# Ledger of designs, part 49: VHH binders against q88v07

Target 1, 377 residues: q88v07
Amino acid sequence: MAQSIVEAPIRVDTSRKIIHVDMDAFYASIEEREHPAYKTQPLVIAHDPRQTGGRGVVTTANYVARQFGVHSAMPAAKALELCPTAVFKTPNFPLYREVSAQIHRIFHEYTEMIEPIAFDEAYLDVTTNKKHIHSAVELAHRLQQEIWHQTHLTCSTGISYNKFIAKLASDYRKPAGVTIVLPQDAEPFLLREPIEKFRGVGKKTVPKMHDLGIKTGQDLYAQSELDLIKQFGKLGYILYRRVRGSDDRPVEYLRERKSIGKERTFGPFLQSTTEVNTHLKAIAKLVAASMQSHQRHGKTLVLKLRYGDFVTITKRRTFGEFIPNDAALFEQYAEEIFEEVVDDHFNSGIRLLGITLTGLAPLAFENLTLPLYPNDN
Key: E = the ipSAE of ESMFold2; O = the ipSAE of OpenDDE; V2 = 0.75 times the mean of E and O plus 0.25 times the DockQ between their complexes.

## First folded at step 21 (VHH; framework vhh_7zox_3)

Design j5 (at its last fold request DockQ between E and O 0.03; V2 from the best seeds 0.00; counts 0 for: pae O 11.2 > 2, placed apart)
Fold by ESMFold2, look of step 22:
Structure j5 (fold): chain B 377 residues (1-377), chain A 128 residues (1-128)
Amino acid sequence: as target 1 above (377 residues)
Amino acid sequence: DVQLVESGGGLVQPGGSLRLSCVASGFTFSSYAMGWVRQAPGKGLEWVSDISRSGYTYYADSVKGRFAISRDNAKNTLYLQMNRLKPEDTAVYYCATGLVREYVEDSGTTELYYFDHAGQGTQVTVSS
């Protein structure tokens, strides 16, 4: 076949102004603000591994601790090994949440098109804005200045015409950086980037790319779309476009989903607990998959049932910790609740069952009781 | 159009009795569970009782042993016999169908009910 249908021209929309805001060492900088002595000590925000039997994961580390090789997502026990003199401070999430909310109030003075990624990270679409500031770089400087004024915290910003490039730009100069990548600058910028900087190319994918001779954006750019798709599937399709400066994903500014649930109606109505449990098992699998797909976990599980005579029962069970996204556990809780609330209205059958998770939060926050070192091997 | 018409409320002394009635129209009465909910002055709705289509009865702890719910499917009528009335029973009583029981243990409320249809209510006042 001499026809190259895979190389159809990609469209690059450069009409938007996107800012990525990344707070500098967020948790650690808040703790340094509260206790200035930390500024000259290696500070690690994590549960102390000496008190947890070696469990725990570093959330953030201050500049001093990073000099010892401590980084986010590292086991806390490894951080202690690398820096035995480190101060371990248990995360004060209520405080961090309050500071994040304060920063978001500042964002809302400029735009309503805000996509929070984490407490310390957000995308803003400022193509139009409430202050009628035409320069995105001026807006980014104002944001940094106002954040500093109100919180005494610094942030790094990246500005471009899409989310992918804005994110990369925010990493370019930190701390306290403002980096803009204009459309004409995008290709040279992207071609120079190590492949590790491209979203989706993580530590398991990097070796495969290096074996194929792909170490930089330049090497990625040289690959055919077909070859990238054959080797990396959907990721290959995406990377072909990203390295060419194309990313049409909108800033997702709708309010966060407050619940995730699935329900089913039945005809004929369910007549036995065995039938009910069979369907609760199926529904639990769907809800667990949906929770994982949305990268959320929840503290409250809700059972809903409706009898054939139209009585509806809703019962919530709230936990002190986030419920693991485990279908068997959701099924177990739903079955327990059903037994607790079911009554003789069941004689009319069950016309509807539903399982819903509420009290949602991003999965980035670990449960204090989750095992971090499974004994599988 | 679903209609529920309550009657039989009034003023009664503590220890007295009242019988509430609710005449239903606009739906197949015998296919639905029916119930009573009440709202005391300045308070939220409280489930009192319900009865299944086949006649099984359920009561809130606050009225168990004193109230009796019944239905007459031939007359499309729901009843609530209220005996040994207390000042705490003072409320507007609503006849309802499509009841939703919500158990919200975290809020300290274990029996919070909603419904698809209710009447205009009948006032029950237990003085002294």
Scores: ipSAE 0.155, ipTM 0.671, lowest interface PAE 5.5, mean pLDDT 85
Fold by OpenDDE, look of step 21:
Structure j5 (fold): chain B 377 residues (1-377), chain A 128 residues (1-128)
Amino acid sequence: as target 1 above (377 residues)
Amino acid sequence: DVQLVESGGGLVQPGGSLRLSCVASGFTFSSYAMGWVRQAPGKGLEWVSDISRSGYTYYADSVKGRFAISRDNAKNTLYLQMNRLKPEDTAVYYCATGLVREYVEDSGTTELYYFDHAGQGTQVTVSS
């Protein structure tokens, strides 16, 4: 008899105010702003498949094109098939980047706790903010207004106590929408969401979920933690918590990448300390280079190792001072930690090594510009 | 397919003892570390103990000195001897592979992060 796992309440931190900002059809909206004639036409931001031999992917589409079923990440050829009258506009990333930068400057007026996800998307932790606005809702409205005033573009916002729910909320009332999910409303909100909206549930996972009768948050909630882990591994572990409103991920504001690290997976497995040290050295070099490129130093070094027998250990060492950005030093500390944590599981070899620096701060008190990432979706 | 079948659970009085067993199949048992996790009512999954291929053993602080993990590779069987059981030990116990533990510096404790495979579990109830 399959003994049912007693569902345990998940501890939920509701102390934070998180805003997820998502620009509405960002690239298309910019193009429409630049060329108003596009507003009445189905506009697809992509290379024209007729010119590329059927190659290309839709970055985004305006709302007119979306009515034909065109969506982001769709093959451009498919978009043309769905909408033969579509106007294809080649992406102007320099323009999009500039507009994104302008939007981020607005964000910085309110908080330094900004995690950009894409040119058109960011998390803001406004638990405390520069304007001393207590209401996250008010702050969100001000952001929308200011963005409109400066850029003539609209954004939708999701407001909640964590990143996961805030992001879901921002998608709820597009375009130019504000969706608030209070802690007491989180469960009902999550239970109604289709499983496809849950982060980590991709195209390959959805069919499996559906086969198991998991179509909504409610269905997901009904699953035991163990069953989800059995079926979906780490994702199952995460989803069990997410559907219960738990997301402890901080807003990783670029002031300091909360962490800079590199991991390497090995095949064949490492079988000796010498091999481990060799690879730790290589990883340390990469991490140091990354730290340098980001002009950061850290106070904590984290070693991650996974054995051949699948046991994984993460060990953190915090220092009283910032660790000099030195690959040799990173290596040394990683080796020291390894020596402290290594055990008989080592007989199965090492599958994975990782070095990560946390407790990051700028090397120079200079205001670092937020890196903008292209929307790969 | 990996199969783990737990047994040995039951109702026991405080201070009593139980011995759990887990029979593994579908993989080379001797090549993998094995462990036990548990889920108590109203709590998340927690790491209990694990054992390396060669028999090196680790225990959560909550069970250290009371529980003993062991394995018989010839029988593809994992064991957990539980002595001096307490009401707080009441949980479903699962045999697991691919355990991931995280040392949390602030708490000074090792916590379960993940595991790859687990059985259906066996109920352990400690009650007067």
Scores: ipSAE 0.243, ipTM 0.719, lowest interface PAE 1.5, mean pLDDT 89
ESMFold2, look of step 21: ipSAE 0.000; ipTM 0.172
ESMFold2 (binder alone), look of step 21: mean pLDDT 85; pTM 0.852
ESMFold2 (binder alone), look of step 22: mean pLDDT 85; pTM 0.862
OpenDDE, look of step 22: ipSAE 0.028; ipTM 0.419
ESMFold2, fold request of step 23: ipSAE 0.022, 0.000, 0.007; ipTM 0.540, 0.413, 0.464
ESMFold2 (binder alone), fold request of step 23: mean pLDDT 86, 86, 85; pTM 0.868, 0.869, 0.863
OpenDDE, fold request of step 23: ipSAE 0.000, 0.000, 0.007; ipTM 0.199, 0.207, 0.233

Design j6 (at its last look DockQ between E and O 0.30; V2 from the best seeds 0.00; counts 0 for: pae O 11.5 > 2, unsure alone 62.4 < 65)
Fold by OpenDDE, look of step 21:
Structure j6 (fold): chain B 377 residues (1-377), chain A 128 residues (1-128)
Amino acid sequence: as target 1 above (377 residues)
Amino acid sequence: DVQLVESGGGLVQPGGSLRLSCVASGFTFSYYAMGWVRQAPGKGLEWVSDISRSGRTYYADSVKGRFAISRDNAKNTLYLQMNRLKPEDTAVYYCATGIVREYTEDSPTTELYYFDHAGQGTQVTVSS
């Protein structure tokens, strides 16, 4: 009989003011702005599957097309099937990038603490801001107004004390919506959310969760931490905290991020190559996700390791071309570097591993609907 | 599939002793660090102890000097000898692989960050 372990309350930092800004149907909205006739038609931003032999993926669709069930990341051929009258517009990424840059310039008027997740999405930490606006709600409204004034595009905003909740909130009242989740309202808000809305819960995870009777935040909340970890590993650990309103992730404002990386410290120390590889794989996944979220690719991969005796090795490998944002590649290169640099100090174990990408440049998102949320598996 | 089966828990009086065992299967036991974590009523998961592949042992401050972790690679078994048990040791104890805790040179922490696998746990109750 699994004794119902009364779980300790999770510490929740509520001191921050976080705004998640999400442009409403961003690419489609831009196209509608440029060509108003699209506003009354089902518009799908994708290569026309009739011209590509049935190949292609929907980047986004306007609200008319969405009524037919068309959604982002859907095969373009399926979109055509659902909406035979759909107008397919090939993505104009140069235009989208320019508009995104314009929006980001607006963000910078308010705060430097900006974490872009995509061309159409960003986190803003406005706990302190350049305009000395105390109310995050007021700030969000001003942002929406300014964005409209300059771009004639609408955005939805989520406002809360952390990134996780702010993101969930922004999706709640689209389009042109403002959703505020105060600390006292966080738990009720999270409990009603379907599990699919939880970051890290991907298409592969949803079936497993459903099989376990986890369909909502309430169901998730009812799970023990250990059970979640057993079933979902690190994701389980994270989700246990998230559903309880805890997210200590900072808004990673890209100062010209000269580098993107992740490090892990270990106790006990790693003492086998197998352990090292396992953790390098995990770190690589996190780095790949971060690179994707920041829409960057790098030319140099840096492995950092610290031995049990505190000897630290940092080794970099620079490539002639940008490294694809592929966790498997990052892992491979990290492992290769590890094999090259590992020495007798390994007998003391490894206390830290890190993978960092440098030589960063913006990703040319040509035709790849990048999943915004890498599976934190 | 990785399996960890804990045993040896029970009810004991303060000052008493218990010996927990964990039998591992589904992986090469000798290549992995092993450890114990526990969850007390109303508390989160807490790191208790771990043992490296080479047999180096680590303990949380709360159990240091009272608990002893050991392993028998030939038997794929992890042990935790618990002496001088206290009421605050009451918890479900889990055997785990791949335990990660935060350790910084300047501020070593024993906070549990992650583990790869854990068993179903064994209940330890220390009560008069």
Scores: ipSAE 0.000, ipTM 0.253, lowest interface PAE 11.5, mean pLDDT 86
Fold by ESMFold2, look of step 21:
Structure j6 (fold): chain B 377 residues (1-377), chain A 128 residues (1-128)
Amino acid sequence: as target 1 above (377 residues)
Amino acid sequence: DVQLVESGGGLVQPGGSLRLSCVASGFTFSYYAMGWVRQAPGKGLEWVSDISRSGRTYYADSVKGRFAISRDNAKNTLYLQMNRLKPEDTAVYYCATGIVREYTEDSPTTELYYFDHAGQGTQVTVSS
């Protein structure tokens, strides 16, 4: 029998050019632009806690205020304790929205593949860009210069071959920084980063990592994949790859729901194909209704099942055309996939079934389309 | 607490055999599917084999016909008989439960694997 062993090492795709743009202290810098006296004062963009009865949260602070320990998401009352001389300015969101829109118009001069994260933050995929700029360094300089010229605001940019490294790079030198991380530089760069900078390692996870001796990317890199999975599950699987420079997430050109699905857990476990099909029918009906209510259709249907003995299987089926939002059709495909993947683990029963649609797009208006071009035959 | 303790690894010549054992405790062994995963030096985790609670066996293509998984529910023990060993079988072998198989359309012979619990592992080295 022919033996084809496909080794699946960690794949690092280095073909993309991704820019993360992070406006420096965005709201505060806009207020400083409007009122230059703020540049030499500690400025906190928040409702004044002396007027709110101590309520409110800091949106951002200028760099003077940050030297007193003021940071975003901090209670405004705490910011007042840390910096009693701070000027509190109520956020002017309409102005900030207009400035953000101006900056996004600049982005569109370079690419249409823009993923907005916040008013002050976006990812750009410039692998094929409208200016045909080969050098990522030149592109970053042009972006910063154009933003400065049009808005008189500074930004920090991170450039790399994926979103994860680009995001980290943009934080490396602030304010007004440009940090380029080439593929060959990725590991040394990542090894130096504090673990808190790694996506998914938040307030609840940091103490656990520190208890395990993981404080930097170097400490994370030294962990075996098995140990990370044992300690952190799927997050451990992901972090093992991230610290090795692997992240294949696309820049999300349009913020669109990526999947719609429904799953059920069972106790008692399902014991027969008849029970499975009954529940797949019910789940398919829920998914079809959800697809319709969100006004989406999808090209890929995914079945997920988990056996009573704790083996989990997922299988997808992708179609050339969008799948009609028809519960009977979803049920049919799910049942076909179930029969394809089911095995003797079923002896322990089924504890979970799920149906998910992915490859989503908005439903199109149904119409008759006439060809605009001459027929060739 | 779930405990899985592997043993039986060692150094062997190409073409040789080894028998791995995994003693389980802290759970009702007979209720769970069990399996083996391995990690070669500098590489990711690879699923090797699993066995259902009823004894049905499943193997990765790379080991099919050479490895045999079995279980003894009375002894709470999982086994892996490894025959005709090759240098590419060199890895740390882990006993695991809660295995996740993900079939992808882009690589129909490649599966992504995770697990709920695994042991400390036993080293298998195949070299002259």
Scores: ipSAE 0.044, ipTM 0.568, lowest interface PAE 6.0, mean pLDDT 84
ESMFold2 (binder alone), look of step 21: mean pLDDT 79; pTM 0.806

## First folded at step 22 (VHH; framework vhh_7zox_3)

Design f1 (at its last look DockQ between E and O 0.02; V2 from the best seeds 0.00; counts 0 for: pae E 16.1 > 2, unsure alone 62.3 < 65, placed apart)
Fold by ESMFold2, look of step 22:
Structure f1 (fold): chain B 377 residues (1-377), chain A 128 residues (1-128)
Amino acid sequence: as target 1 above (377 residues)
Amino acid sequence: DVQLVESGGGLVQPGGSLRLSCVASGFTFSSYAMGWVRQAPGKGLEWVSDISRSGYTYYADSVKGRFAISRDNAKNTLYLQMNRLKPEDTAVYYCATGLWREYVEDSGTTELYYFDHAGQGTQVTVSS
């Protein structure tokens, strides 16, 4: 009864040269650079769970801490359980931002087509470049060398004809790696990859994939497009193309057109800085959760306050890179701005506080710090 | 001097189509995001669409699926294909660069517009 359908071939544009740059263990490496004693201690970049009531998530951990099984994205409380002697260092995001800005100035020597993903990640389109370097591999090596000379930090790069493959390639050889996947190598490379490496295939999706017999890109490739769409919807449509080496997404600077924020109105009005900071902490948690649930990050944080006499102050702080979706960081910036702008109208109390992230863009990839692997003695 | 010259406006029936053009000069067109804003009679400015330097597109909800923005960097020209036009699309359409738009979810803050440069506009009228 069913008629044979000829599926249209997927077009694969291989004309571009895309570099994904991923700084190696970025936050931990910066802290070790600033305080070399950390290199011989288990260091975890997170708020101390003993001070947060067991809450918080590890952003990254140094080599010593990783030997105890600590890794990024784990609960900070679990990290403390695994390594009770660990030093917990609260993230110094202003410093990390300054280092990231320095690295981005280096990128601009080579191209203006830069898409920041996080403090430690960016895509560069170097199909043409300002240095007239024909080899993207040579360009990646020069970037790594210049970053090291200026910051004493290492990075790993992946090179391919699209963002998806470039990102996978950058993970292949860490630390300080340069990995290229040429068009002719793309399909074999993708077919070998565990399904967990494909963006969108996370904790809830992996069991579903495994139940369908899909463990690798090879298994994924064997599925029909219609079956993938039926089982996974839009993700199935995307994965069918990704495993075939197709990803037409441009390297792009995104416009800052949308905002996500939370406001709270108080009665009775807040009368002290202690009360203000308590509520800013609560609001920051709500905003960070909202940013993450919408899969967005933003470049500008805005504090809004309104006094009891209705005088309203808004003050923004704009960064060159997207701010991590970290409640503690949002709280820190909001508290700093509050101290900067608060005046004698505080005598009438604070009737409203708000934290808003602006300059939003979609998260392109998960911002996970990979486990560190030692390369030296 | 920066110059943006819009054309392609006119009178069209509901359901019809128009294609707007904007020829740019006096700056490196390929280095700037470009967009369209409009102003209906007696109303404030309304953002319609914009396109990044590399061609990434964004649309207001009111025009999504009906309008298509594009650019030709070799010709320094911005386009807006407008399909299935409605009477509420009647406005002066301005070509602009350096558009910034902010709005706040869950906070009650209103939308803010600004742009670095805009043209003189082209009139689009959708009427029976």
Scores: ipSAE 0.000, ipTM 0.119, lowest interface PAE 16.1, mean pLDDT 81
Fold by OpenDDE, look of step 22:
Structure f1 (fold): chain B 377 residues (1-377), chain A 128 residues (1-128)
Amino acid sequence: as target 1 above (377 residues)
Amino acid sequence: DVQLVESGGGLVQPGGSLRLSCVASGFTFSSYAMGWVRQAPGKGLEWVSDISRSGYTYYADSVKGRFAISRDNAKNTLYLQMNRLKPEDTAVYYCATGLWREYVEDSGTTELYYFDHAGQGTQVTVSS
């Protein structure tokens, strides 16, 4: 008698009101605002492949260009093939950043519980809010109106009780849409979604899922937790819960994070400078990504290291200007500091490395070359 | 049209028990979370309990350990077993769909934020 392991029901917290805001074709829309003639033309935000020798990637495209099949992350050359009449506009990131900052200021009028994902995306926890607006739907509409009034740009919003569903909802009715997924609607909503829409399911995972007969939320829901874990590891664990409407991740609002950093503890201690550098590089990448995600830059880089004998060194280097969010730069500075502080305790190995940026400020003030286009220098 | 018909209410002494039923029609019952809300005289609507599509149950702190929500999808029926009833449980009890709860930090309580549909209610009176 196969005891049907009645899988314990997953607890779902439905107490929060979460809004995911996604600006509609953000960069393209800004360009259209600046140049209204682009509204009737296929507009591709990318370096013109005709000028770059066929190099470049589409950042975004307006809705006209999207009709030709142009999409984000597409090679620019391919976009040109699909739409020979397309206008290619080189990204103006300083402008985009400024507009993003303006939008975020609007968010702050409503709540401090803001988690920016990108220039054009953010989570807002509006369970409680500064405007004392009880209805999240009303709040979302007001946000859209205010954004339009101040920027002449549209956004789509998803409203639900957690981040995962709110994000999915925001993609459901674009452009200028408001999609609400109430707790009772969560399961049906999720069951109908293609597996490709589930966060964490990337291009490499989709084929494997399809091979297993997992094409939709419904298919995913039918899988046992154990099977998903066996097939997909931690992702399987997460997806098992997500498809059941569970996401306990808080909206991570940047308390004025006085600092952004990453640390790694090592099982086998690091015994060589080469190993240290390798790991500093990895940590620097994570920190840079985090800094970018939070739209912050810092003036001070802090290296933390702990030796095998537990002696800990923390060294700070403050710069006259904000440090560009460049992983290579963070790595370089961390390595330099390491060379300065390393002593005889190194014989006991390195147990922990950390890189932290402090003296944080919003990126709005510096022409930071986004790592996406390193070569325009 | 969505219809929710509550029954099982009545007069009971403190410490007594009642079982409420709600029969649903006009929608796919098994596809929706269901719940109970109540309204006491002179008070607003209060969330009591809800049950997910898959059968996961939630309870307000005021009724936790005393009330039990359940559902029979084959019968399109929602139940609320109420044990150890108290005078403060006196209210009209409504079966509802589309419940959304809100946690209020200041009070430390979970409140009803939203519901789509509710029945006409059934009166529960707990008195000596």
Scores: ipSAE 0.017, ipTM 0.317, lowest interface PAE 6.7, mean pLDDT 88
ESMFold2 (binder alone), look of step 22: mean pLDDT 79; pTM 0.802

